# Designs tried in a protein design chat: VHH binders against (2R)-3-sulfolactate dehydrogenase (NADP(+)) (comC). Part 20

Target 1, 333 residues: (2R)-3-sulfolactate dehydrogenase (NADP(+)) (comC), of Chromohalobacter israelensis (q1qwn5)
Amino acid sequence: MSRMISLREAETLAVAALEAVGVPRWEAEVTARALIDAERDGLASHGLSRLPFYLAQARSGKVVADAQARVEVAGSVIRVDARHGLAFPAIARGVERAIPLARELGLVAVAIGGSHHFGVAGAPVERLAREGLVAMAFSNAPSAMAPWGGKRPLYGTNPIAFATPRRGTDPLVIDLSLSKVARGKVMLAKKAGEPIPEGWALDIEGRPTTDPDAAIAGSMVPAGDAKGASLALMVELLTAGLTGSHFGFQASSFFEPEGEAPSVGHLMLAFDPAHFSDGYLEHIEALFQAMLEQEGVRLPGTRRHALRRERGESLELPEAVVDELRAYAVSRV
Key: E = the ipSAE of ESMFold2; O = the ipSAE of OpenDDE; V2 = 0.75 times the mean of E and O plus 0.25 times the DockQ between their complexes.

## First folded at step 10 (VHH)

Design f4 (from e5 with Y52S P53S S55G; framework vhh_7nfr_2; at its last look DockQ between E and O 0.12; V2 from the best seeds 0.00; counts 0 for: pae O 6.1 > 2, grease 26.6 > 24.2, placed apart)
Fold by ESMFold2, look of step 10:
Structure f4 (fold): chain B 333 residues (1-333), chain A 122 residues (1-122)
Amino acid sequence: as target 1 above (333 residues)
Amino acid sequence: QVQLQESGGGLVQPGGSLRLSCAASGFTFSDYYMSWVRQAPGEGREWVSRISSSGGSTYYADSVKGRFTIARDNVKNTLYLLMDSLKSDDTAVYYCARYYMFWSGEYAFDYWGQGTQVTVSS
């Protein structure tokens, strides 16, 4: 059963819950907005259902609730140390510095280490695109996929995201996980008592499986098989490698309050297209027009933007999520 | 509580200059994007200018570009609008506003000042 809640009420409750565990006001607002935007976009797995895990980890000390991300600019590289706090404030600090620097230099990188769950990778690149910048984002995560030919998970599902501004309309946004299928689909099949299709996952011995229990104990198959495994390795190196953070097999769970901080890495690239050529915004529309001339083609990101318009100022959430949100908002420090 | 208080409005001849100030309190000013918005008599609110948290990025409506300068002092918690080459069309109540920024980069204003009147008349 579900319940409607306004965006403003959801934010008020989430901010109160985060402040109750010691997250300062601005950091709490930024985190709440990131989770609410995921809900707005129909991405519930990255939305408010994650809040209880962040709260538990702040209480246990796995997440440093009042971490203040440290920003250091080294030429065209913006180094951000999240200091084992939540990722969203660190992302926000990095993006703020990246916007004017990319306009000045034409190309900048934001390298974030010592961090936590990146959230919806498409969101920060969309933010950069709304500032007129072309952007990519990468993050690693606790291991879920094995090297090609192996059976032990070493890489996260490791998103790759991209966005570009468009003339007079919403940005184009691409947001890809590198597993062939989201782990959540395996969990849904398990709850339904149904098999999963062959090709989604491997069991603990590295054999293809249609059994959701075996898949959960094993690993997810990369999108594009060997090519996807190579891309997942590339993301590990671009994120954890460049930032000195934990690789997927070293990173602790985003869901459990026990253990050391996950200490994952993120990389964002921002390009000012005016430094590369004249007329970028007009030029790219030729490609989009050619795509849209084909019946059935949609530009990436269209569904997210349509859903925002349909939902307006409200969210439809499971009653359990709303009840837990309200309970956490009144919890003691 | 968040408070925004504008000052510096007044009567000015066309071609003249004014500096508006907005004193901010009740929040960490340096963490937020800020804006000036104006409302002429009988018209809707018109966005005028925006400045990033650090002051590193500034944005202007076409109607004021090249004539107005937005600035901030994060030590004094004060937002400014320097208005040069004023025209009769600039006559309005000018509001200081704080952004609510969606994670995707869309925005809304969550707090407003009381406004200060600017009148440009011969």
Scores: ipSAE 0.349, ipTM 0.716, lowest interface PAE 3.3, mean pLDDT 91
Fold by OpenDDE, look of step 10:
Formats: C-alpha cells, sequence, structure tokens
Structure f4 (fold): chain B 333 residues (1-333), chain A 122 residues (1-122)
C-alpha cells in the first residue's frame, strides 16, 4: 500500500526521524533532502526507503549520529573525514568547498573517507554541473562483486557518475552501477518470492543462478564482464584505496542495523572547463546535436530531469516506510 | 503543476521606474524563497534579488542594491520587483524563479517563469 505525501511533509517527517536518533539539524536536513531528491527523480531504491536502515544504524551506533565531517584542503585536494556518520553531509561539505576551489585551480578532487552509503551517485555531480563544472564521482560499497575469474565478492557495485553543464538546459548526467543490474532488483525478487533472470548473479561457487537467495549470498555479475570487474577494481582503489577506508570485503552492510561502521570511501573530481579551453559549451553541444539527430537517442539524465518536474509537490511512498519514519520521530530515542 | 508568470516589463527611459510582478500557482507559495534573475542579450543569467519565504529577509546583487526592492504578497501568491533609477545596463529579460534548497545547503532554482522584457533606452 502506498501513500501520497507532500514534499514538505516528507521532509519534515524525515528530519524529525533523524533528529530523534541524534542527528543534528543540518545533517538531518541534508540527508532528508538527498533522499527526497532521489524520490523526485524516480529513483525510489535510493530514496526514503533507505532511511529506516540509516535510523536503525544510528540507534545502534553503527552510524555515528552526531558526526560532523571534517574538511581539510591541501592544494587541489579536499580531504573529508565523514567520521562514520552519514555520507550526505560529508558529500555536501566536500561539494561546497570544491565549487570555488575548482574555479580557482581548474581541477580539484574531493576525497571522502570513513563514510556511509553514497546514495545517488549522479546527485553530487549534477550539483557541480549546475555550477558550471564538469564532474565525476566514484564510490565503493560493501562487497557484491567478485574479481573476474573469482567467486568471492571483494568489492561493491562501485558506481561511476559523470555530469557536464549544457548551455541553456539541464546538465547531462551519467550514473552507472558497474554491476549488470542493481542489487536492489535482486532484493525485490527475493521479497516477491520470484526468480531472477539468468545472467544477473553468481552463487557462492561462482556459478550462474536464478535464485535470489543464492544471488544475495553470491556475487553480482559485472557490467561488461571482465571489463566491468576491472572498472570496479579501479573504483575500489580510487575511493577506499586513496582514502584509507574499508574495501568492499571489509565494509559492513548498509542494511544491517548493527555492527561496525561500513567506513567506505568516495572520490569526486571537479573540472572548470574555462581552464581547459574556450567555448566549451558550444563545442560539446555539437556532439549532443549529432547524437540527437539519430532516432531513439536520448541524452543521459533526460528522463530523470523530466520526472523531477512531473512529480510536482507530492511523492508516492510505501505506507510502511511512512509509518516507520513516524514511529522514529515519536520515539525520541 | 508549478507555474510562474511574470508581467510588468516594458520600455522605460533611463532614470525611470518599473514594477514587475510574478504570479505563482501550483505550490504553497509561502513556503519558498523566491528570486528575480535577469538575462541580458548575449550574456548569462544574473541573479538580481532574493526574498525569504515570509518576506522578512531580502537580498540584492551589488549591481541593483539601493535601486531595486523585492517584495511578496503571500496571500495573493505574487512576487514583486520594484525597479527605480533604471539604467541602460538593466536591460534584460527578467525571470521569476523559485528557490530549491539543495542538500548541500545551497539554494538553486527549480522553476522559472517565461520572463518579461525590460528595456531601458533613451
Amino acid sequence: as target 1 above (333 residues)
Amino acid sequence: QVQLQESGGGLVQPGGSLRLSCAASGFTFSDYYMSWVRQAPGEGREWVSRISSSGGSTYYADSVKGRFTIARDNVKNTLYLLMDSLKSDDTAVYYCARYYMFWSGEYAFDYWGQGTQVTVSS
């Protein structure tokens, strides 16, 4: 059963729930907005349905509820320590510092360590793009994928995101998981008691499986097979490696309420195109026009941007999620 | 759906005054910061003024400070921009824009009107 809720009501409820478990107001607001934006963009798997897990982890101490991310700037590197808190506040602080610094230096990196679930990877790069910057984002996650030829998962689905501004319109936004399919789809199949299509996952022995339970216990198939596995490894090293955070096989689950902090890593790159060449927007538009001349071609991010506008001022949420958030908000724990 | 409609633009002589209006619908107007943004020919969009949800706080670009006044009527769902001592450099299409707070804590614009032309010329 689903319920319609206004954006303001959703934000109020989410913030209240987060504050109830000890998250400071600003961090709560940032987190709520990030999840709500995911909903607005039609990415419900990364939306408010995630919040109950965050809340439970805050209660248990797995997430440090009152963590304040620390930011240090050295040259072109913005180092952020999330201090085992939620990821979104750390990301926000990093992005905030990256914008002026990228304009000054031309290229900067935001390296976030000791962090949590990255959410929608396209979100921070879109933000940067709307400020006129070209951006990339990387994150590792709890183990879900095995190295090519192996069977034991070692690193997560490790998303790669990219965004660039466009003249007079929304930015182009690419958001890719390096698994063939999102793990969330497997979870949905499990919940529904349905098999998954072949080619999505491997069991613990590294064999293809259509059983959601076996898939969850095993590994996700990389997008592009060996190539995807290699890219996932790159992301692992760029994020957890550079930040000194937990690799996927060391990171606890984002869904389990108890345990050690996941302590994963993120990396964002921000480019000021003005430092690289003149006429960047005009130049890239030629490519986009050539793409759009072909039938059936859409630019990445177009659908999401449209959905955001179409959804208006209300969201459709599972009733169970709303109830759970309300329960937290009232409990004041 | 969210709608913003500007009006009040026109041709005015230097030193003259104009009053722009923006009619808002499709959302709770009083819950949002609102802004005026302008775009001159051949130039990018320039932020002009911003007003808080309640109207208690107003902000202005340096280029218009002391000359422009932003106001709102939350009962009428209308945003205003009073422009005094207009200059040639104020010539632009003026847009009404709704603020959206990004999760970084910064505000962005999520909805725009179609704009109204303001021309300051002798």
Scores: ipSAE 0.021, ipTM 0.353, lowest interface PAE 6.1, mean pLDDT 91
ESMFold2 (binder alone), look of step 10: mean pLDDT 85; pTM 0.844

Design f5 (from e5 with P53S Y107T; framework vhh_7nfr_2; at its last look DockQ between E and O 0.75; V2 from the best seeds 0.00; counts 0 for: pae E 3.2 > 2, grease 26 > 24.2)
Fold by ESMFold2, look of step 10:
Structure f5 (fold): chain B 333 residues (1-333), chain A 122 residues (1-122)
Amino acid sequence: as target 1 above (333 residues)
Amino acid sequence: QVQLQESGGGLVQPGGSLRLSCAASGFTFSDYYMSWVRQAPGEGREWVSRIYSSSGSTYYADSVKGRFTIARDNVKNTLYLLMDSLKSDDTAVYYCARYYMFWSGETAFDYWGQGTQVTVSS
């Protein structure tokens, strides 16, 4: 069963649940908004259904509920230590510092370590783009993919995201996972008792498989095969490597309340296009015009923005998710 | 429970100055981005200026850039708009508004003050 809930009602419920496990108000609001935005974009797997896992981890101490991210600026590098808290407050602190600094210096990096699930990678780059900056974002994650030619998962699905402002309209947003398909599609096939297409995953011995159980025990195939594996390695080094955080094979699950913190890394880059050339916004529209003149072409991010307009001020959520969040919220005394 | 109360409006001659204040209560003021928005008679609302919560970064509409200054005092929970070189076109009701910022960076205003009238006339 599903039900419709307003954005404000969803935020109130999510914030109450987070506060009940010791997350301070501002951090709870930031986290709730990140998950609600994923729902608005039609990305339910990164939306409010994730919140019970964060709540359980805050309750167990795997996530430090009241971590206060530390921000230190070293030239053009903004270092953020998430201190094993939730990622979203750390991202917010980094982005807020990056905006004025990028305008001053032309190019800055936000390096976040000791962190948790990054959420939808396209969202923070879109936020930077709405401030007039060109942006990229990278994150590692617990292992899901093997090196090309290997069978032991070492890398996460390691998203790469990009956004650019556009004159008078929504930013262009690219948000790519480096696995050929989302791991969630394998989980859905398992629940349905159906096979997965060949080419999505490998079993534990590195052999192609159509069996979702074997895929879950094994690894996901990289998007673009060897090239995707190389990009996943690059993301590992740019994130966990630069920040001194756990590589994917060292990072604990984002879903289990037991164990040590995942301690993953993130990197964002922000560019002020005015420092690089004159007329960037006008110049890039020539490319987009040429793309859109081809009738079947759509700019990346269009579907996401259309869903926001369609959904308006309400969300459709599984009743079970709503009930679980309410249970957390009323447990406060 | 969120309350925004503007003050400091009035009648002023062209070229004059005013300082608007907005007292905020019922929320943690320092956590929120804030704006001034104005509405001239018979027109829609026009965004004037924005100030960030922690960085203190400021942004201005082209119509007021160089003449207006937005500021905040997070100890007094007060937002300010310092208006210099006022013109007749600045005549409007000025509202203090609180941002709701979606995680994507899209914005909407979720709370408005009652407004304060600024009249610039000879």
Scores: ipSAE 0.336, ipTM 0.760, lowest interface PAE 3.2, mean pLDDT 91
Fold by OpenDDE, look of step 10:
Structure f5 (fold): chain B 333 residues (1-333), chain A 122 residues (1-122)
Amino acid sequence: as target 1 above (333 residues)
Amino acid sequence: QVQLQESGGGLVQPGGSLRLSCAASGFTFSDYYMSWVRQAPGEGREWVSRIYSSSGSTYYADSVKGRFTIARDNVKNTLYLLMDSLKSDDTAVYYCARYYMFWSGETAFDYWGQGTQVTVSS
């Protein structure tokens, strides 16, 4: 069963739940908003349904509930230590520092270490784009993909996100998982007791499988096969490597309530186009127009932007999620 | 209880200056983004300026850029708006507002002051 809930009510509930487990108010609000934004954009897999897992981990100590991210700026590098807390506050702090610094220097990097689930990779880059910056974001995650030719998962799905401002309209936003399909789809198939299509996953022996259980125990197929695997490795090194965080095979699950902190890494790059050339917005619009002249072509992010506007001020959430959040909010654990 | 109280408004001649203050209480002021919003007679609310909590970065509407300066004192829990080179078009009720930013860059305001009247007239 699903329930309709207003954005404000959802935020209130989520914040209360997070505070109940010891998350400070600001961090709670940032986290709640990130998840709600995902809901608004039609990305329910990254929305409030994730919060119960975060709450459970906070309760167990897997997530440091009261962690405050530390930000250090050196030259063009913004170093953020998430201190095993939630990722969203760390991301927010990094992004906030990146905006003025990118405008000053032209190009900056936000490197976040000791972090948690990155959420919607397109979200922080969209924010940067709305501030007039071109941006990229990378994150590693608990292991889900094997190196090409291998069978043991070492890398996460390791998303790559990109955004650029556009003249007089919403930014272009690219958000890519480097797996052929989202692991969540496999989980859904498992829950439904249905097989998955061929080509989605490999079993523990590295063989193609249509069995969801075997897939979960095995690895996801990289997007673009060997190319995707190489990109995933690249992301692994840019995030966990540069930040000294856990590689995918060292990171605990984002969804298990118990265990060590995942301690993954993120990297964001922010470019001020004004430092690179004159007339950036006009120039890129020529490309977009050429794209849109072709039938069937949509710019990345268009659907998400439309959904955000269409959904208005209400969300449809699973009743079970709402109930669980309420339970946390009341328990004040 | 969250409270925001504006002060410093008044009548000023074109080209004049005013300093608005907003006293905040009932919450950790330093943890929140703050903004000034104004509403002219018969018009909708217009965002004027915002200031971030962590970086102190400031942003302005194009209409006030170069003339207005937003600042905050986290020790005194006070938000300021320095308004220089005031124009008749700046006449409005000015509100102090606590706000947050979505990932998308959208902002929402959760608490408002009662506002202070600024009138720019010869």
Scores: ipSAE 0.037, ipTM 0.451, lowest interface PAE 3.0, mean pLDDT 91
ESMFold2 (binder alone), look of step 10: mean pLDDT 84; pTM 0.850

## First folded at step 11 (VHH)

Design g1 (from e5 with P53S S54G S55G G56S M101E Y111I; framework vhh_7nfr_2; at its last look DockQ between E and O 0.81; V2 from the best seeds 0.00; counts 0 for: pae E 4.9 > 2, grease 25.5 > 24.2)
Fold by OpenDDE, look of step 11:
Structure g1 (fold): chain B 333 residues (1-333), chain A 122 residues (1-122)
Amino acid sequence: as target 1 above (333 residues)
Amino acid sequence: QVQLQESGGGLVQPGGSLRLSCAASGFTFSDYYMSWVRQAPGEGREWVSRIYSGGSSTYYADSVKGRFTIARDNVKNTLYLLMDSLKSDDTAVYYCARYYEFWSGEYAFDIWGQGTQVTVSS
């Protein structure tokens, strides 16, 4: 059963729940906003349904509720230590520092270590794009994919996101999981008690499976097979590798309330087009125009932007999620 | 209680200068972007300037660019607007506002001051 809730109410509720488990106000707000935006974009798997897991982990200490991300700038590198707190505040701090530094230097990297679930990878790059920057984002996650030829999961679904500003309209936003499908879809199927399509996942023995439980216990099929697996490895090295964070096979689950901190890594790159050439926006628009001349072609991010606008000032959430958030808010744990 | 309080407005001649201040209380000032917004008589609110939390980045409306400077002191919890080369068209009530930004780039002002009157007249 679903419930309609206003954006303001959703934010209020989410913030209250986060504060109840010891998350400071700013961190709570940043987190709430990220999750709400995911909802607005039609990405429910990365929306408020995640919050109960964060809350439970905060309660257990798996997430350091009152963690304050530390930012250090060295040249073109912005290092952020999430200190095993939520990812979103760390991301926000990194992005904030990246914007002026990218404009100064032309290219900067935000490297976030000791972090948690990255959320919607397209979100921070979109934000950077709206500030006139071209951006990429990478994150590793708890193990979900096996290396090509292997059967034991070592990497997460390790998203790659890209965004660029456009003249007079919304940014182009690419957000890719390196699995054939998002693991969240498998989770949804599980919840619904439905099988998953063939080709999505392998069981623990490396055999194709349509059983969501077997899929969760096994591995996701990489997008593009060996190519996807290789890209996932690249992301693993760029994130966990560069930040000294846990690799996927070392990271605890984002869903389990108990255990060690996942301590995963993120990497964002921000480019100032003005440092690269003149007339960037006009130049890229020629490409987009050529693309759009073809019937049926949509620019990446178009659907998401449309959904965001269509949803207006209200969200449809599972009633169970709303109730759980309310329970946390009242409990003052 | 969360509060913003503007000061520094007044009557000035064209070409003159003013410095507005906004005192913030009741929240962690350094965690938020801040903005100045103005409203001329009979017109809607117009965004004037924005400053990032750390003060490292500033933005201006085209109408005030090169003339106005936004700044902040996070130790004093104070936002400033230095207004130079004032014009009659700058006459308005100037509001300090806390800037709320979503990842989507959408933004809102969730806290407002009472405003301070700036009148530019010969």
Scores: ipSAE 0.267, ipTM 0.691, lowest interface PAE 1.4, mean pLDDT 92
Fold by ESMFold2, look of step 11:
Structure g1 (fold): chain B 333 residues (1-333), chain A 122 residues (1-122)
Amino acid sequence: as target 1 above (333 residues)
Amino acid sequence: QVQLQESGGGLVQPGGSLRLSCAASGFTFSDYYMSWVRQAPGEGREWVSRIYSGGSSTYYADSVKGRFTIARDNVKNTLYLLMDSLKSDDTAVYYCARYYEFWSGEYAFDIWGQGTQVTVSS
């Protein structure tokens, strides 16, 4: 059974739940909005289904509920230490500082360490693009993929995201994970008792497998095979490497309340196109027009924006999820 | 309770100046982006200006750029709009609004003041 709930009610419930475990109001609002926007974009795996895991980790102390992210600016680099809190407030603090600095300097980096799950990587870059900046974002995650030729997972699925403003319309947004398929598809096949296609995953010995149980115990195949493995390594170095955070093989689960903090890293780059050339917004439309002249071509991000319009101010959530949100919202630690 | 209360409106001659204030209460003002929005008689609401939570960045509609200045005092929990070189087209009710920002960077306003009237007339 599912239930329709307004965006406002979903936010109110999620904020109350986060406050109940000691997350301050603003941080709770930022986190709730990030999860709700993932639902709006059709990315339920990054949405409200993650909230119970954040609550459990705040209760256990794996997530520091009231972490005060430390922001230090060194020229064009904005260093953010999330201090083992939730990622979303740290991201918001970094973006807040990045926007005026990028306009002043032309190019800035936001380097976030000691952090947690980055959420939908396309969202922060879209936020920067709505402020007129071209942006990229990277994050590592607990290991899911092996080095090319190996069998032991060392890298997360390590998203790469990009966005650019467009004159008079929504930004172009690219948001990619580096695994060939989402791990959730393997989980669905397991639940259905069905095999997975060959080429999605490797078993614990590094052999291709069609068995979803073996895949879960093993590793995901990189998108683009050896090239994707190289990109995943690059993301590890750009994120955990530059920030002194945990590499994928050192990072604890985003889902379990036990253990040490995941302490992953993120990197965002923001470019003010006016510093690079005149007429950027007009210039890039020539490429988009040439793309759209081809039947069947869509610009990246179009589906995300269409879903927002279709859904309006409501979400469809499983009734059990809504009931659990209500229960968490009234509980006091 | 969350409240925004505007003041400082009034009657002014063309070319004159006014300073609007907006007192905020019931929330941590310094954590929120804020905006001024105006509504001329018989028209819809028009966004005027936005200021980030720390005051680091300000943005203006083309119609007021160079004439209006938005500012905030996070100690006093007060938002300001300094209006110079006023024109008859600036006649409107001016609202203070709390910026609601979707994670994607789309935005709307979730808390509004009751407005203060600005009239620019000879």
Scores: ipSAE 0.163, ipTM 0.636, lowest interface PAE 4.9, mean pLDDT 90
ESMFold2 (binder alone), look of step 11: mean pLDDT 83; pTM 0.838

Design g2 (from e5 with Y33A P53S S54G S55G G56S M101Y Y111I; framework vhh_7nfr_2; at its last look DockQ between E and O 0.01; V2 from the best seeds 0.00; counts 0 for: pae O 11.6 > 2, grease 26.3 > 24.2, placed apart)
Fold by OpenDDE, look of step 11:
Structure g2 (fold): chain B 333 residues (1-333), chain A 122 residues (1-122)
Amino acid sequence: as target 1 above (333 residues)
Amino acid sequence: QVQLQESGGGLVQPGGSLRLSCAASGFTFSDYAMSWVRQAPGEGREWVSRIYSGGSSTYYADSVKGRFTIARDNVKNTLYLLMDSLKSDDTAVYYCARYYYFWSGEYAFDIWGQGTQVTVSS
């Protein structure tokens, strides 16, 4: 069952809950806003429903609640150590450094190591795009997918995100999980006691399954089959590989309250179009117009942008999530 | 001051019915899940029922399922327990408790009432 809550109340509650477990104010706010924006964009699987897990992990020490991300800049590379804290503060710090540096150099990379759940991969690239930059983002995650031909999961769903500014309107935002579906949806089905559709997951033996428990114990089907698996490998190497973070099969679960830190990696690339050519915005609009001439074609991100505007100042959240956040907020764990 | 106050307990015969109430004050009642918990003489506390903040999600212990109904009025800041088909085994002090539940399955109570005695006897 769900409950309506204002954005302000949601933020207040989320921040309070995070502070209660020892997260500093700024980090708490950044995290809360990220999750709330996910809700606003209709991505509930990446929204406030994640926060209870973060909180539990902070309580256990699996997440370092008071971690402050360390940022180092060397040339075109912004290295961020999340220090086993939440990912969102580290992402924010990286993005903020990337904006002016990309303007200066034309292309920069933000490499984040020792991090946690990346959230909505499209969020940081959208932020960069709104600053006039073209951006890509990658993240690995605890194992969920097997290499092609295999049956044991080694890679996470390893999202790829892309965004570009557009003239006079919202950025184009591509956000892709490299699994056919997000693992979070399987988790939701499990919680609801419902089966999942065929083709989403394989069991531990590599056989198709509609049982959420079997799916969780097994592997997610890659998007595009072998191609998705290969892309997931690429993401794994670009993130965990470059940052020296845990690969998927080495990373603890984002959902389990206890255990070692997941310590996953992220990579973001930011391009300043002005360094590449003149008239970028006009040029890309020609493509978008050609796309939109075809009936039924939508530009990526359009639905999210629309939902954000339509939802206004209120969110619909599961009652259990609200209650759990409230419990944390008052307990001062 | 945060407070829960139970009422409605009493002596009833087997097969009888009783309605318990719990008045909440000092906090935003509608923000919290609530539970009834009972304690029989010489026994530990037993969870009876819970209701989430919106009132649409209810849960019951197997021992009371089909006989008890939990409800709430968020305007009146009141929690209710309708008890039908009472049995001698239902004899206990019934407590109202502010409840929270973790997705992991963990739950806790952070505020308790003083309790109200329910005695089922012929």
Scores: ipSAE 0.005, ipTM 0.234, lowest interface PAE 11.6, mean pLDDT 91
Fold by ESMFold2, look of step 11:
Structure g2 (fold): chain B 333 residues (1-333), chain A 122 residues (1-122)
Amino acid sequence: as target 1 above (333 residues)
Amino acid sequence: QVQLQESGGGLVQPGGSLRLSCAASGFTFSDYAMSWVRQAPGEGREWVSRIYSGGSSTYYADSVKGRFTIARDNVKNTLYLLMDSLKSDDTAVYYCARYYYFWSGEYAFDIWGQGTQVTVSS
């Protein structure tokens, strides 16, 4: 059962719930907005349905509710220690330092450690692109995929995102998870009592399976098979490796209030195209024009921007999610 | 509750200098990025400068780069714009604005001051 709620009501409710578990106002606003933006873009799995899990973890102390990210700049590297708080405030602090520094130096890295769920990886790179920068983002996550040839999950689904500004229109945004399919599709098949297609997942012994219960106990197949497994390893090293954070197999769940902090890592890269060449924005349109001449080709990110416009000032949310957020909003840590 | 109040505008000769102030109240000023935005007579709003939390991270529109300096005092909850080498094109109402952080990119500012008039005339 679903319920319509305005963007303003959703933000007010989410901020109140976060403050009730000890998240300071600014951090609560940044977090709420990130989740609402995911809803607006049609990415409900990364939207407000995630908030009850963050709230439970803040209440239990798994997430440090009042962590304040620490930012240190070393040349072209912006180091952000999320200090086991929510990721969204740490990302926001990294982005705000990256914008002017990338314009000064031409290229900067934002390395975020001791962190939590990155959310929609396309979101921070889109923000950087709206500031005129070309950007990439990487994050690891609790293990879901095995090394190629193995059966024990060691890597997260480990998103890779990219964005570039475009002259006079919305940025191009690419946002990729490295599993062949989302775990959520396996969960839906389980709820429906239906098999999953072969090729989505492996059982605990590393054998292909069509049984959703076996898939949940096992691992997800990487997108692009061996190549995707290699990319997932690369993301582990670029994120957890460079930041001294937990690799996927060491990271605790983003969904359970028990245990130690996940302590995952993120990396963002920001490039000022004016430092690299003249006429970047005009030049890239030749490629996009050539792509769009082909019937059926769409530029990445177009659908999310269209949904953002179509949804206007309201959201459709499950009643259970709204009720749970209300319960938190009237409680005390 | 949340308020921004600009001051320091006035009439100045070309080539002159002026300092604008913006007093902030009702929120934790040091957490937020802040901007100056101006609106010339009969024109749309033009972003002028932005300063991020902590005060060392700044960004300027090309039209003012090298002439204007944005600063903040996180103890006094005050934003500043130091304007040097003023010219007639700088005549505008100058607004202090709180940066509204979001990933969607559609709305950058959620709280605005009432503005202060700067007039550059010979």
Scores: ipSAE 0.260, ipTM 0.682, lowest interface PAE 5.7, mean pLDDT 91
ESMFold2 (binder alone), look of step 11: mean pLDDT 84; pTM 0.844

